# Ledger of designs, part 18: VHH binders against Adducin-related protein C1289.14

Target 1, 324 residues: Adducin-related protein C1289.14, of Schizosaccharomyces pombe (q7lky2)
Amino acid sequence: MLSKKFTPLSLKNAAKCINNSLRSTYAITGVNLTRGLATNSKVDPKTYAPKPEFSSIAVREMLRKSCLHEFTDEEVATRIELAAAYRLFGLEHWNENILNHLTAKVEEPDGTASFLINPYGLRYGEITASSLIKVDEDGNIKHPGVTGDVFGINRAGYVIHSAIHRARPDVKSIMHNHYPYAAGVSCVKHGFLELAQTSHQSGPVTYHDYHGIVVDKGEQKSLAEDIANKDILILRNHGIITAAESVGAAYYLMYQFLAATEIQTHASANALGDMNNLFIPNNKLVEKTFDVTREKHFSGAKYGIKELSAYMRLLDDLDSSYRT
Key: E = the ipSAE of ESMFold2; O = the ipSAE of OpenDDE; V2 = 0.75 times the mean of E and O plus 0.25 times the DockQ between their complexes.

## First folded at step 10 (VHH; framework vhh_7ocj_1)

Design y2 (from r3 with S30D S99N; at its last look DockQ between E and O 0.47; V2 from the best seeds 0.00; counts 0 for: pae E 7.4 > 2)
Fold by OpenDDE, look of step 10:
Structure y2 (fold): chain B 324 residues (1-324), chain A 125 residues (1-125)
Amino acid sequence: as target 1 above (324 residues)
Amino acid sequence: QVQLVESGGGLVQAGGSLRLSCAASGFTFDWYAMGWYRQAPGKQRELVAAIYRGGETRYGDFVKGRFTISRGNAKNTVYLQMNSLSVEDTAVYYCAAGNEALFEYLRKTGDFDYWGQGTQVTVSS
């Protein structure tokens, strides 16, 4: 079974952009950015930003710092993995600008659960292990990381993650995006189709109806009910959620599902509006494939571990700063 | 082994009620939409009721609110409550399972993944 190398076309273009940006050794003269830039200073074209605290200089200064020494080894590992996942999402353009969220559960020494989430305002490509913000189940910041005091978190976005984490103690990581192929699937009544082997590996999916932007706790209950014990939740008219036992598993589920939705999109287009033009596998085959790939640890490791590890090596080759 | 086992059929008088059950085993129940079909002698098989994972239901035009399909997830069972039965409801009733996303398509083709053996329902005048 020739695993057609889905060479993500997007990775080639991202590598070119990273190489050109690293060469500008701007000698960051330690200008203590804490001095209130007198409002009357002439705009410097080289350093100007709409808000000085979000400038390239300011952000770079924050991101060069590490706070990893403050955490347990387990948390450090989780931070690095989650940061890698963010970087990978960025490379693949899975995220909608600075929106969306990936979270990971951290067990505190006292037995309570905390969660890691991105600073709201960083590009996914900028996220480092130390930049991740630690929050409690209600979204209160427990540790701001190196950027959280400036950027904060998207509390509205965290509502969805919080609901699922509370409902699913088995879930360590949740990933959400609005990737167009997946969002497209979320907008049609028949939903996700098990058309290709890639699709079969994702497992069963569930759906949540669209009720607008999730801003309150009321919708948390319905989300918890709808996801039940499934690892993939399609938010109708919105996007996709993967929920899994590890960052790697959540990442790889996302990869597989997004690839599957892309296949569905292409197949549907080629079918010219007639389902009779599709080869639709029997569900027995779907179940068989899922059983082999997930239940039997087909890869020789836990689901997503080899896959995330492989692409962490890619990140190390491209830009290892996510580890800081 | 995949099994759909129908039960609850039998002889009933017009105006009476029956509750059919379909016990599913040997496959991942949660992956499938479930349906009840019926086939009367000399007639084509027709949809009685279908239920999706999300709880949405579909009914044949002849049902007119008399029948209710429900899913017991914990027991991998689908039920069909039939009220106000008439002689015209006499048929073999079949349980079927198919891909939820494709169920409407499959309904047209009849190519469901799994079928029960059927249970006879006879309504006497």
Scores: ipSAE 0.060, ipTM 0.567, lowest interface PAE 2.6, mean pLDDT 87
Fold by ESMFold2, look of step 10:
Structure y2 (fold): chain B 324 residues (1-324), chain A 125 residues (1-125)
Amino acid sequence: as target 1 above (324 residues)
Amino acid sequence: QVQLVESGGGLVQAGGSLRLSCAASGFTFDWYAMGWYRQAPGKQRELVAAIYRGGETRYGDFVKGRFTISRGNAKNTVYLQMNSLSVEDTAVYYCAAGNEALFEYLRKTGDFDYWGQGTQVTVSS
């Protein structure tokens, strides 16, 4: 209610500055008024954006394009998978606005590695295979995709990914978020607990202490040391990272682990924060469950493949544009 | 198959120091919280120190800052640095592995997955 009282009327007053001799036509087709001016001094309510290059029209036009013909089949497949992961994060609300990032490695013909990442300025739900920006290890743009000339990358956000990719040549994809249940678990001293069967499928986790929002060279080294050869890194007071040999695997680990943190949160609340009120599983059973699900291919396929495939079909039913 | 092998025990004068090691094999070390228990003749096993998978530590009240637990995950080894030893510290020291929540129970030893054979620590006056 107080927000209503303090809502400024400046935009309505600015709208009165539109040339009245053209209003009867431009009120119906306001796009013509804005395109007929040398400056953007006139406001068209249907098309206005703070910057023309960020407008819905401009962004939609870029996202309709494809640059996939420029890439190898392997890179195209990787772009489609990573774009799908971005869309799935958006649907799950695992993203934080336009922040956080998912990356995937692409092997270049000359033997060097490149990495795909979202343009900084697009929502996860807008990502397409062609919109992904390709960078080198240091974050220098090697291919801007269809939007990268307008939207670059978040270099500060990429630093965590590059640190791990450098240390782990076996990792193809790294996924990161601040999902509240995982962030909540990252804030407690006992950390992640393997309480329920879902929790047992995540595998061993590691931890990295919070050093603030800026990741310097020293923290990059400690990130690499802390994740070691594991697939899940809990960033204390921050969030979590999954790192895996495929996009599907990194997504599958994220899906399972976030569910596990939600279970732990509910279990801890039901226990009134008292560990004595929990049924604590024997770790030998936890390890057995992990071994069966991970190493024995319980699903009949490499982990993450069926899961990503199933959810890509969901995306295709909803909006297959991520494939562009 | 599974082994926890303690080393570093022995005879030491009061006020002295010892460093115990526990080498683990036959299981996935990173899945386990690790700890040290001790048992003096005629007494129950009691928690000396625990270190969780993420590095958080717990100590028995009698430690009073004298001991430090650490773990080397790359070496599958847990360590106990014991300083300012007194005759009351004389005991067999056991390495244990299990779910980290169980170390909060302190005396329910049947719930731990693995135990070492123990190493004798004897502190002379």
Scores: ipSAE 0.018, ipTM 0.528, lowest interface PAE 7.4, mean pLDDT 81
ESMFold2 (binder alone), look of step 10: mean pLDDT 81; pTM 0.830

Design y3 (from r3 with Y105W R107Q; at its last look DockQ between E and O 0.02; V2 from the best seeds 0.00; counts 0 for: pae E 9.4 > 2, placed apart)
Fold by OpenDDE, look of step 10:
Structure y3 (fold): chain B 324 residues (1-324), chain A 125 residues (1-125)
Amino acid sequence: as target 1 above (324 residues)
Amino acid sequence: QVQLVESGGGLVQAGGSLRLSCAASGFTFSWYAMGWYRQAPGKQRELVAAIYRGGETRYGDFVKGRFTISRGNAKNTVYLQMNSLSVEDTAVYYCAAGSEALFEWLQKTGDFDYWGQGTQVTVSS
């Protein structure tokens, strides 16, 4: 019932007393000390960079830091492995300058997936576990690592990875490059030829037609459809993608495939323009080799695990900073 | 190791009900679409029901509202409640996991990454 009329207390009065204090016009004689200190910002030849934030000094300072303590053990492991893969790509010159991307999936505590990707601007040889940027499926930065606030990510490049990751929950890692032998194969109509034992170990390949730079969602669907359940996607007139269940698997698959494309290039050259000069193994032999090397875990470990581990040891001997 | 283990099959009279369960392990269950397929003797394997990550469901044309697929992410289990069973529903029922985006493609090809061993459902007249 009762309508209690809470009366609007009258916030009247506090207007008054802004006192008049005296504008003493002290004519401070404007000594035009505008001697423009021409900050003779003399370029220091020892430290100069086109952008200071991308200088050796700045980047080194960032990379000395570690943020690994902020992550789960699983994520830390994934970061280290992915960083290793980046370093290895750099060592082998598989990457095109600062372009291309390697990604790895990370499971968040809430069951969602995040993805690790490189800062756009670091050399692959500079990548550390802490430098990797964590992003969501849409490429939004969830954690910038130690360099991501400065470098950011290549969103355009991530579109391809995002599409495949969404389509393939079984895939933990995706690697992409434009290695010349593989790109060469992508530019010919007959595509990849499984000419050598190395080729047989890679497994089946699929193709995606060139539609220009991947910028739209429509192309994401087509990418997903084209890769299907395969681990190797040849992007026509572009490059190669490996997708696999681990960073090690994706790395080793890339190794094998690139080696295979190099072999194909050499074989094709030696064939003197005549396909009849090539020994082309039958499909049964190819399948047999693939089954033994991939499905049956011939190595005694999961595909790529021994291979990545071996070369992580190499990195440790050369420069273990990727672990930080 | 990835495992899909079906249970709940058996003999039931026409008009009866069964609830099938598929326990999944060895992969991140919440990342996958799940499905039930069936194969009767001499027939092709066909989709019974699918449930996507977001909970969206699809059913075969023969289901006609009789079956309900559901998933329990906390238990990594997918369920198939089957009501009003008929003799024509007699088949081996299989659980499958696949990529959501590729699920239709996988259905066409039959090349699913993960299959259960199947559970026999027999409906008597």
Scores: ipSAE 0.093, ipTM 0.513, lowest interface PAE 2.8, mean pLDDT 87
Fold by ESMFold2, look of step 10:
Structure y3 (fold): chain B 324 residues (1-324), chain A 125 residues (1-125)
Amino acid sequence: as target 1 above (324 residues)
Amino acid sequence: QVQLVESGGGLVQAGGSLRLSCAASGFTFSWYAMGWYRQAPGKQRELVAAIYRGGETRYGDFVKGRFTISRGNAKNTVYLQMNSLSVEDTAVYYCAAGSEALFEWLQKTGDFDYWGQGTQVTVSS
């Protein structure tokens, strides 16, 4: 495709200088054309990528497009919220490069469920509402978004999400990462401790034993059984999952839980590695704190809604392109 | 109203088996580690077994291998399978609920959130 994007004057001047140098060098050095090529071919240092379709120029052109007009208002809202969550994960460095995934459920007009997930190949900071790929429960693409012809989804990475979405019709959004403090908690026998007020707000957790990097059908069933009716699943020796009834709830629960695991790390160190030096709160107090924070009047909105909204405003101040 | 109700105790011959149950109500079962303590006449209460919120188990030194703790989250019930019983196992067995730190490291009987009323286990020679 022909791009008509504006190029600053300084870039035009640099291109002239580079081009003149290349013509001079080309005339002097000569390329060995005896091996089958009719012309010299030089790597363009401004646009090179291992494959042209992965280049900055190609990806930017795809990401400037919007396909939101093709979707219901509910799906558009969900896409914007999930894109915001991806941007926030990237900003907080809760992702591992382009790995891991966040999903959100969308109800189709015919009553069936579909799921949104990131294109495999974009950074979380590049995600837009239109770039999200819509899949069925099995990971088959129903709508590629604006980049899905190039990037597709990571089907192996989707397996954990599909297992939980199947088992939990009440869950709209599932979020997963390997953030070091949470991964660290997943590696200790005592697991998560509800030490501070932030920790008390996360809610009860459950655990899933490590079965290696490959998730087969047997492990998919045990994942669903292990999360049960909980919102937080600790994957032993791996990471964590949050599952919630809205994107905002799943995001804010992740925010609170990751903070709680950081608190546990610091508290353990301050206790000089001796759990007897910790003030372990009574579980009655922990349950009371959790219940209060989930009452609708506590924040004036359902859990996670104001919190996601506040950080969407932060994103808008920084770069509102996630809304495209 | 919070309740922990033990059942399954009684008289058993040495070498025999009993299965204790503790039905929980009036609180969110998933918030708690569950466990069993025992107290023989004239002795201090001691940890028998605990099962954590995520399913990991812990046993007192004297009972591991002979006893098995489990939990049925759908039934809000914790179980203790007791095999190869001896006269030294004669005690009142109490169900308890609390944080896993209390079962693992602190083991304070007075600090648990909830206790059952106890069930007598008597092993005859």
Scores: ipSAE 0.011, ipTM 0.453, lowest interface PAE 9.4, mean pLDDT 82
ESMFold2 (binder alone), look of step 10: mean pLDDT 81; pTM 0.837

Design y4 (from r3 with S99T E100M; at its last look DockQ between E and O 0.01; V2 from the best seeds 0.00; counts 0 for: pae E 20.6 > 2, placed apart)
Fold by ESMFold2, look of step 10:
Structure y4 (fold): chain B 324 residues (1-324), chain A 125 residues (1-125)
Amino acid sequence: as target 1 above (324 residues)
Amino acid sequence: QVQLVESGGGLVQAGGSLRLSCAASGFTFSWYAMGWYRQAPGKQRELVAAIYRGGETRYGDFVKGRFTISRGNAKNTVYLQMNSLSVEDTAVYYCAAGTMALFEYLRKTGDFDYWGQGTQVTVSS
């Protein structure tokens, strides 16, 4: 059973925090993961989990710890912002159980780029700044966060993010979901319609055709081509992606675009599914509205900054543990 | 199909306590925000307490500190513990359920879709 372990412990910078958390957790649970042959096992209904390391006790002990002291101030800020975005997605039910992902780029002290992503096995509502896993561009773990190597990343889910991060070095954060209104819009031939003022504020979109659940190298290249220089990519028959220069901006675009797809859904229903019953605004007016919302003078800060800040205060009122 | 059945109402002396229960059926209880509303004769129905599916609670301004809402998701039941009752608490108390997002719940813009028949609470002096 031990003979199938492939991953040694890595990244000395994280080891002490992670090792202490894991050892404390396993002592509490009392089950050695390398032994499972005894017939004398006992199931405690109040503490049982399919695997001991996934139990509520084990996971909560890990999430109580912080490893933020190991990182630069800039990485800590990025971790807090991305953790906030995960919590906000959870609050809005924009998540799909534990399967989808949000990423944010961080610069290492040596100038190389790394990426933060959720541990595969945590709910969005459990994410903390310290729980985020740091990976390289290919998805190899550089720092496992406080959940150690118990919850690695979903490499298949990371592929879309890595393809776009590679093609767009200017993008700091990529957010993806299958929220029903946006997924519904992705399934119609006419695509997204810039119907209402809210729709105009989200900005222009691009499209990528569906090639199935497995993303191969050919699709990774076409993803990069299809997003081009835009910030919103509709994955036909699938969902959507926002890609932006900050976590706040990517979150703002997601918020605006999901609201816009809900408006389109209602408008289409009120029009009885007939586009001839819709008032479709002039493109110049749409572009003017978008330009106004993107000007720093309009809000006093870059787009997404005030919005994320406001909703971080909402999170703090509810549960500030994402900051840990 | 959907049922909300209140129980635990009755006559109580001022300063006393009551515990209301609401048994829910016909829907997946853990997905719903639950609430207690009350209506006295001649008055509009008003929020007493609400609890979101994640456990976040809200209270009407008039009941802060005296009442406690809780839920037993395994038992499909929501509870209202009412302490320090006064004659002004006399009303019919209704159980309510709704599927609203957390944000709508916190902003008080979500709707409750299902309502119980109510249980009378009478506080005597």
Scores: ipSAE 0.000, ipTM 0.100, lowest interface PAE 20.6, mean pLDDT 81
Fold by OpenDDE, look of step 10:
Structure y4 (fold): chain B 324 residues (1-324), chain A 125 residues (1-125)
Amino acid sequence: as target 1 above (324 residues)
Amino acid sequence: QVQLVESGGGLVQAGGSLRLSCAASGFTFSWYAMGWYRQAPGKQRELVAAIYRGGETRYGDFVKGRFTISRGNAKNTVYLQMNSLSVEDTAVYYCAAGTMALFEYLRKTGDFDYWGQGTQVTVSS
């Protein structure tokens, strides 16, 4: 009975493959406005940036502008909420650098659907309502916002969101990240364990197998099939997706799920490598808790609305610029 | 507990009028947009009228000036005056409440925060 020594080498290679593959395929369709004004100007240490268009000065100038007057009240509200969600992700450090995406659906006056997404290159803490880019289902820019002409979008990242939005017309907002606790859960065979009350409130989860970077339409179909009618999708060896009926709901789902994965991580550590040391609630108890919290309990608002609102107030106290 | 209680429905002859009322309790009425929806047998639920907290109104395309929505914040009540009723207006009429920021979205999806039990309106020929 040959105890195959699982050599620790395989885990290091999986992490390297994820990082290297993400670098290559992000074709930044940046409009090369290379107006080459090679101004031979001496480097100013106070203002220098590797690219002038991405400098603090340039970005700040763009973000001072507002284009909200161009949109319906509904879109304006959605932009503000989504911008808030981005800022909150930033505050909590849920995002991986400038990567990941939060999207929100906007219904156009003609009945078609558009989607809001972040400029690829802004920190989450820089996102404003006007900075969000409006795209169609295929990721074509319909409105660049105040920064989209310079930064563009991550089309590869949008492929996942697009697939889910197409499959789920009931979904208004999709949020994706690689938060370490959640990503950790995505890398183990037993997946998400609903160990604590927090985990019981988020609802059922589904899984999508790792096939590398999502780059083709075939993968989109697979994603759509795997998510089905669930609101939480664990992308194995990758990260997490929440999909919900509002920006607030998607945000709060993310909060609950990430908290749950953190609890799972701690519980697993305390179990000292033995699953028998864990108290694992049965499915009936989990379902009961979910029913009470999501369906039977009247909180005075829909799921996520109070939660997002509360933290929007926090953002207002800290930096209200996300509203612009 | 949140409650929306509709009243004023019933049987009316074609060309007649009805005034529906919806009494709201259990939430801050002034913070919500209010709406009336209807659902006829075998048909989808559709928007009849909506009124924002600021008094702005929206109407379904079939209303054509026949109906008027209004709200009394002091009484936490929303009203629907229906004139020139036709047989096609026969339906269960539902009162709904939604937050202002999400109202247009909710209107389109029919996923309001709160709903009444409905009141039957029957228009006879």
Scores: ipSAE 0.000, ipTM 0.211, lowest interface PAE 14.2, mean pLDDT 85
ESMFold2 (binder alone), look of step 10: mean pLDDT 81; pTM 0.837

## First folded at step 11 (VHH; framework vhh_7ocj_1)

Design aa1 (from y2 with E56Y; at its last look DockQ between E and O 0.01; V2 from the best seeds 0.00; counts 0 for: pae O 10.5 > 2, placed apart)
Fold by ESMFold2, look of step 11:
Structure aa1 (fold): chain B 324 residues (1-324), chain A 125 residues (1-125)
Amino acid sequence: as target 1 above (324 residues)
Amino acid sequence: QVQLVESGGGLVQAGGSLRLSCAASGFTFDWYAMGWYRQAPGKQRELVAAIYRGGYTRYGDFVKGRFTISRGNAKNTVYLQMNSLSVEDTAVYYCAAGNEALFEYLRKTGDFDYWGQGTQVTVSS
């Protein structure tokens, strides 16, 4: 049995999770607690959590299991890639604890589409291929993954993904975050600027105005209209979305675009907030860079494939449990 | 060949309206912010309106809500609806294409990727 060390920001799975039965005991005891300091329950320092079913022991037991044998080869591959993307988002600090979401589309044997998303309650560093929840377009759970009925999905967070997936059959994966540099760009009227070579891989970006946390049917339509056929949607006062034909492409586009927003932030600060102090590239050069990186596949493979593969090898060196 | 072709200019009485159009060809329209500048004799060229790739618009201070810029990406055309015209609006109006940052601050004419030939707008008192 191997023991694993923890890092400050990515907690590798401990060797094994022990047992889910603790959840039932504490739930019953919690119902009996009426007020004040009186209680009939005893706290076990090794297993305590605010709710027993969310304890390290309970969760790690679930996550050591695999359900991959239940799925097609295409779904298994997609689950592994999306789990890797979750782990990489966690390592890069592109997530806000458990709140952001990444999705990927899979085709069911009957030809309908289903979607993979994280269980609401797991850190990105805990995600495994088997832990991903499969939902239909409306967010109804079709397969809960190895966490069973303990976690569901964040339905409010899924609505944005489903709106885009429904409008864009060509998109396999949608990724979203509130990374500060991208969120900062979302707050300025002029938005994203094509300032440096790294910036020029996005293609034309699109924008969606902020309507608050709750997304209704009208906003779902406007999300679809606003992203149109583009790869990047900037959610004003919020964050960004990448949408692409593969998990690798969505991931690497996010990687490059977040770097580009950081560059814009530094360039603006170095210009003392005065855009007259910036060298502004001609858009002929912007188009050329996009063409060679995205359309000509200068890397020798489709965008994102080599890059995700390289970082999956990094994950394998650190902790390959995302493959479970 | 790259072209920006303005149309819709002419003579109009004060208080009237004109709609300018700028048809673009020879480049990928979606990659460019589009805008309108104007120049009266003896004056410097000044921003009238711009529309960015993502739909953000901005206007020169003198517009005061009277003009509206829009773009039809399917037709590769940018429009300027001009209402409540006054004699001070008399100028040659130029269509421009370039990086969005160019429309935030004054830049040299050569910083823009493309310019149209201009169309005369004359407002009679």
Scores: ipSAE 0.280, ipTM 0.699, lowest interface PAE 4.2, mean pLDDT 83
Fold by OpenDDE, look of step 11:
Structure aa1 (fold): chain B 324 residues (1-324), chain A 125 residues (1-125)
Amino acid sequence: as target 1 above (324 residues)
Amino acid sequence: QVQLVESGGGLVQAGGSLRLSCAASGFTFDWYAMGWYRQAPGKQRELVAAIYRGGYTRYGDFVKGRFTISRGNAKNTVYLQMNSLSVEDTAVYYCAAGNEALFEYLRKTGDFDYWGQGTQVTVSS
């Protein structure tokens, strides 16, 4: 029924009197805005860095240079490959900030071994063939690369590499990182599990107990003993090492292993804490897959050669400066 | 041919010690977790000790620190040092090889990839 007519209250008139007055002619005394002499701030916001030697300008200037003409063709090749590996690690975010290390052995004309390592302070995406530092077995710098003495090397990190290089003359390249999935595997008692075909390509793994960041002679010995003839060393509560006969092999081994650890993580998560939810292949299948993929040159080339080459082509498309 | 050959068993007095060995051949030892199982007459087979590829060890509840499992990868051999033996430890001891990922599960089913023939351990009072 009832249609109650709510009446539109009349918004009346209040127009009133915007009074006129006070044109006070404030004489705008021309305050000579003395352009405060922009105190030439010593800091240029466009170029500032916490340390000038680590500035974009300084670092780029160094990295534009090449010293490759100083080395043998073999060393040049190794430098380019190792630099590529660094760039690839960077692209995949396998490295922990500026930490971790990839090394490669080079044979000197006199028959001695030297090793290439990164300047400690460059992003992996900045590494060039000429930026790699050459060191002896003890970590003494033989050639500083194009960065000179600006960055130096991480000696603590090199001690691990040195120990393995000494123990394994068959190894040309060692790669180390703390990739979270792999580090996670290093923190569980059952360790690495052969869950998928990707896992089976990594081969047998070995383990080294955690001793902190201090590496002494005793630990070097234990590292050598623990790695033995294996290509993958899991550092408990720390990270992963791959060791192989070439830079490409070390790189691809790292790729396979890290992918395997991701699979293990995902599978574990999907299993919801119940092993009965997992399909786990028997070891005979694991062995078979390993033999085919690693031992019988499945790719038609040495392990890692096609794989590194393919991704070097990617780097060439993205940024070929790693070759400098 | 795959072989797991146990040795070191025998007769021992209570409180005594034995060291069992299991020599593995015919398969890639490095891929396998290794274990010792035992079966007493009229009882179910039970895990004594296991050692994973990474060296992690597990023991049966009854071991209570008396036994130690170790592996010599260079010799493809697994060892079981047994100390402070009791009459209750009398059993046939079997060496086993299996996937470490399934080891805990397989412990219940007994479906390991390889088994030895077993070695008799007899502990006299």
Scores: ipSAE 0.152, ipTM 0.602, lowest interface PAE 2.4, mean pLDDT 88
ESMFold2 (binder alone), look of step 11: mean pLDDT 81; pTM 0.831
ESMFold2, look of step 12: ipSAE 0.214; ipTM 0.651
ESMFold2 (binder alone), look of step 12: mean pLDDT 81; pTM 0.829
OpenDDE, look of step 12: ipSAE 0.000; ipTM 0.261

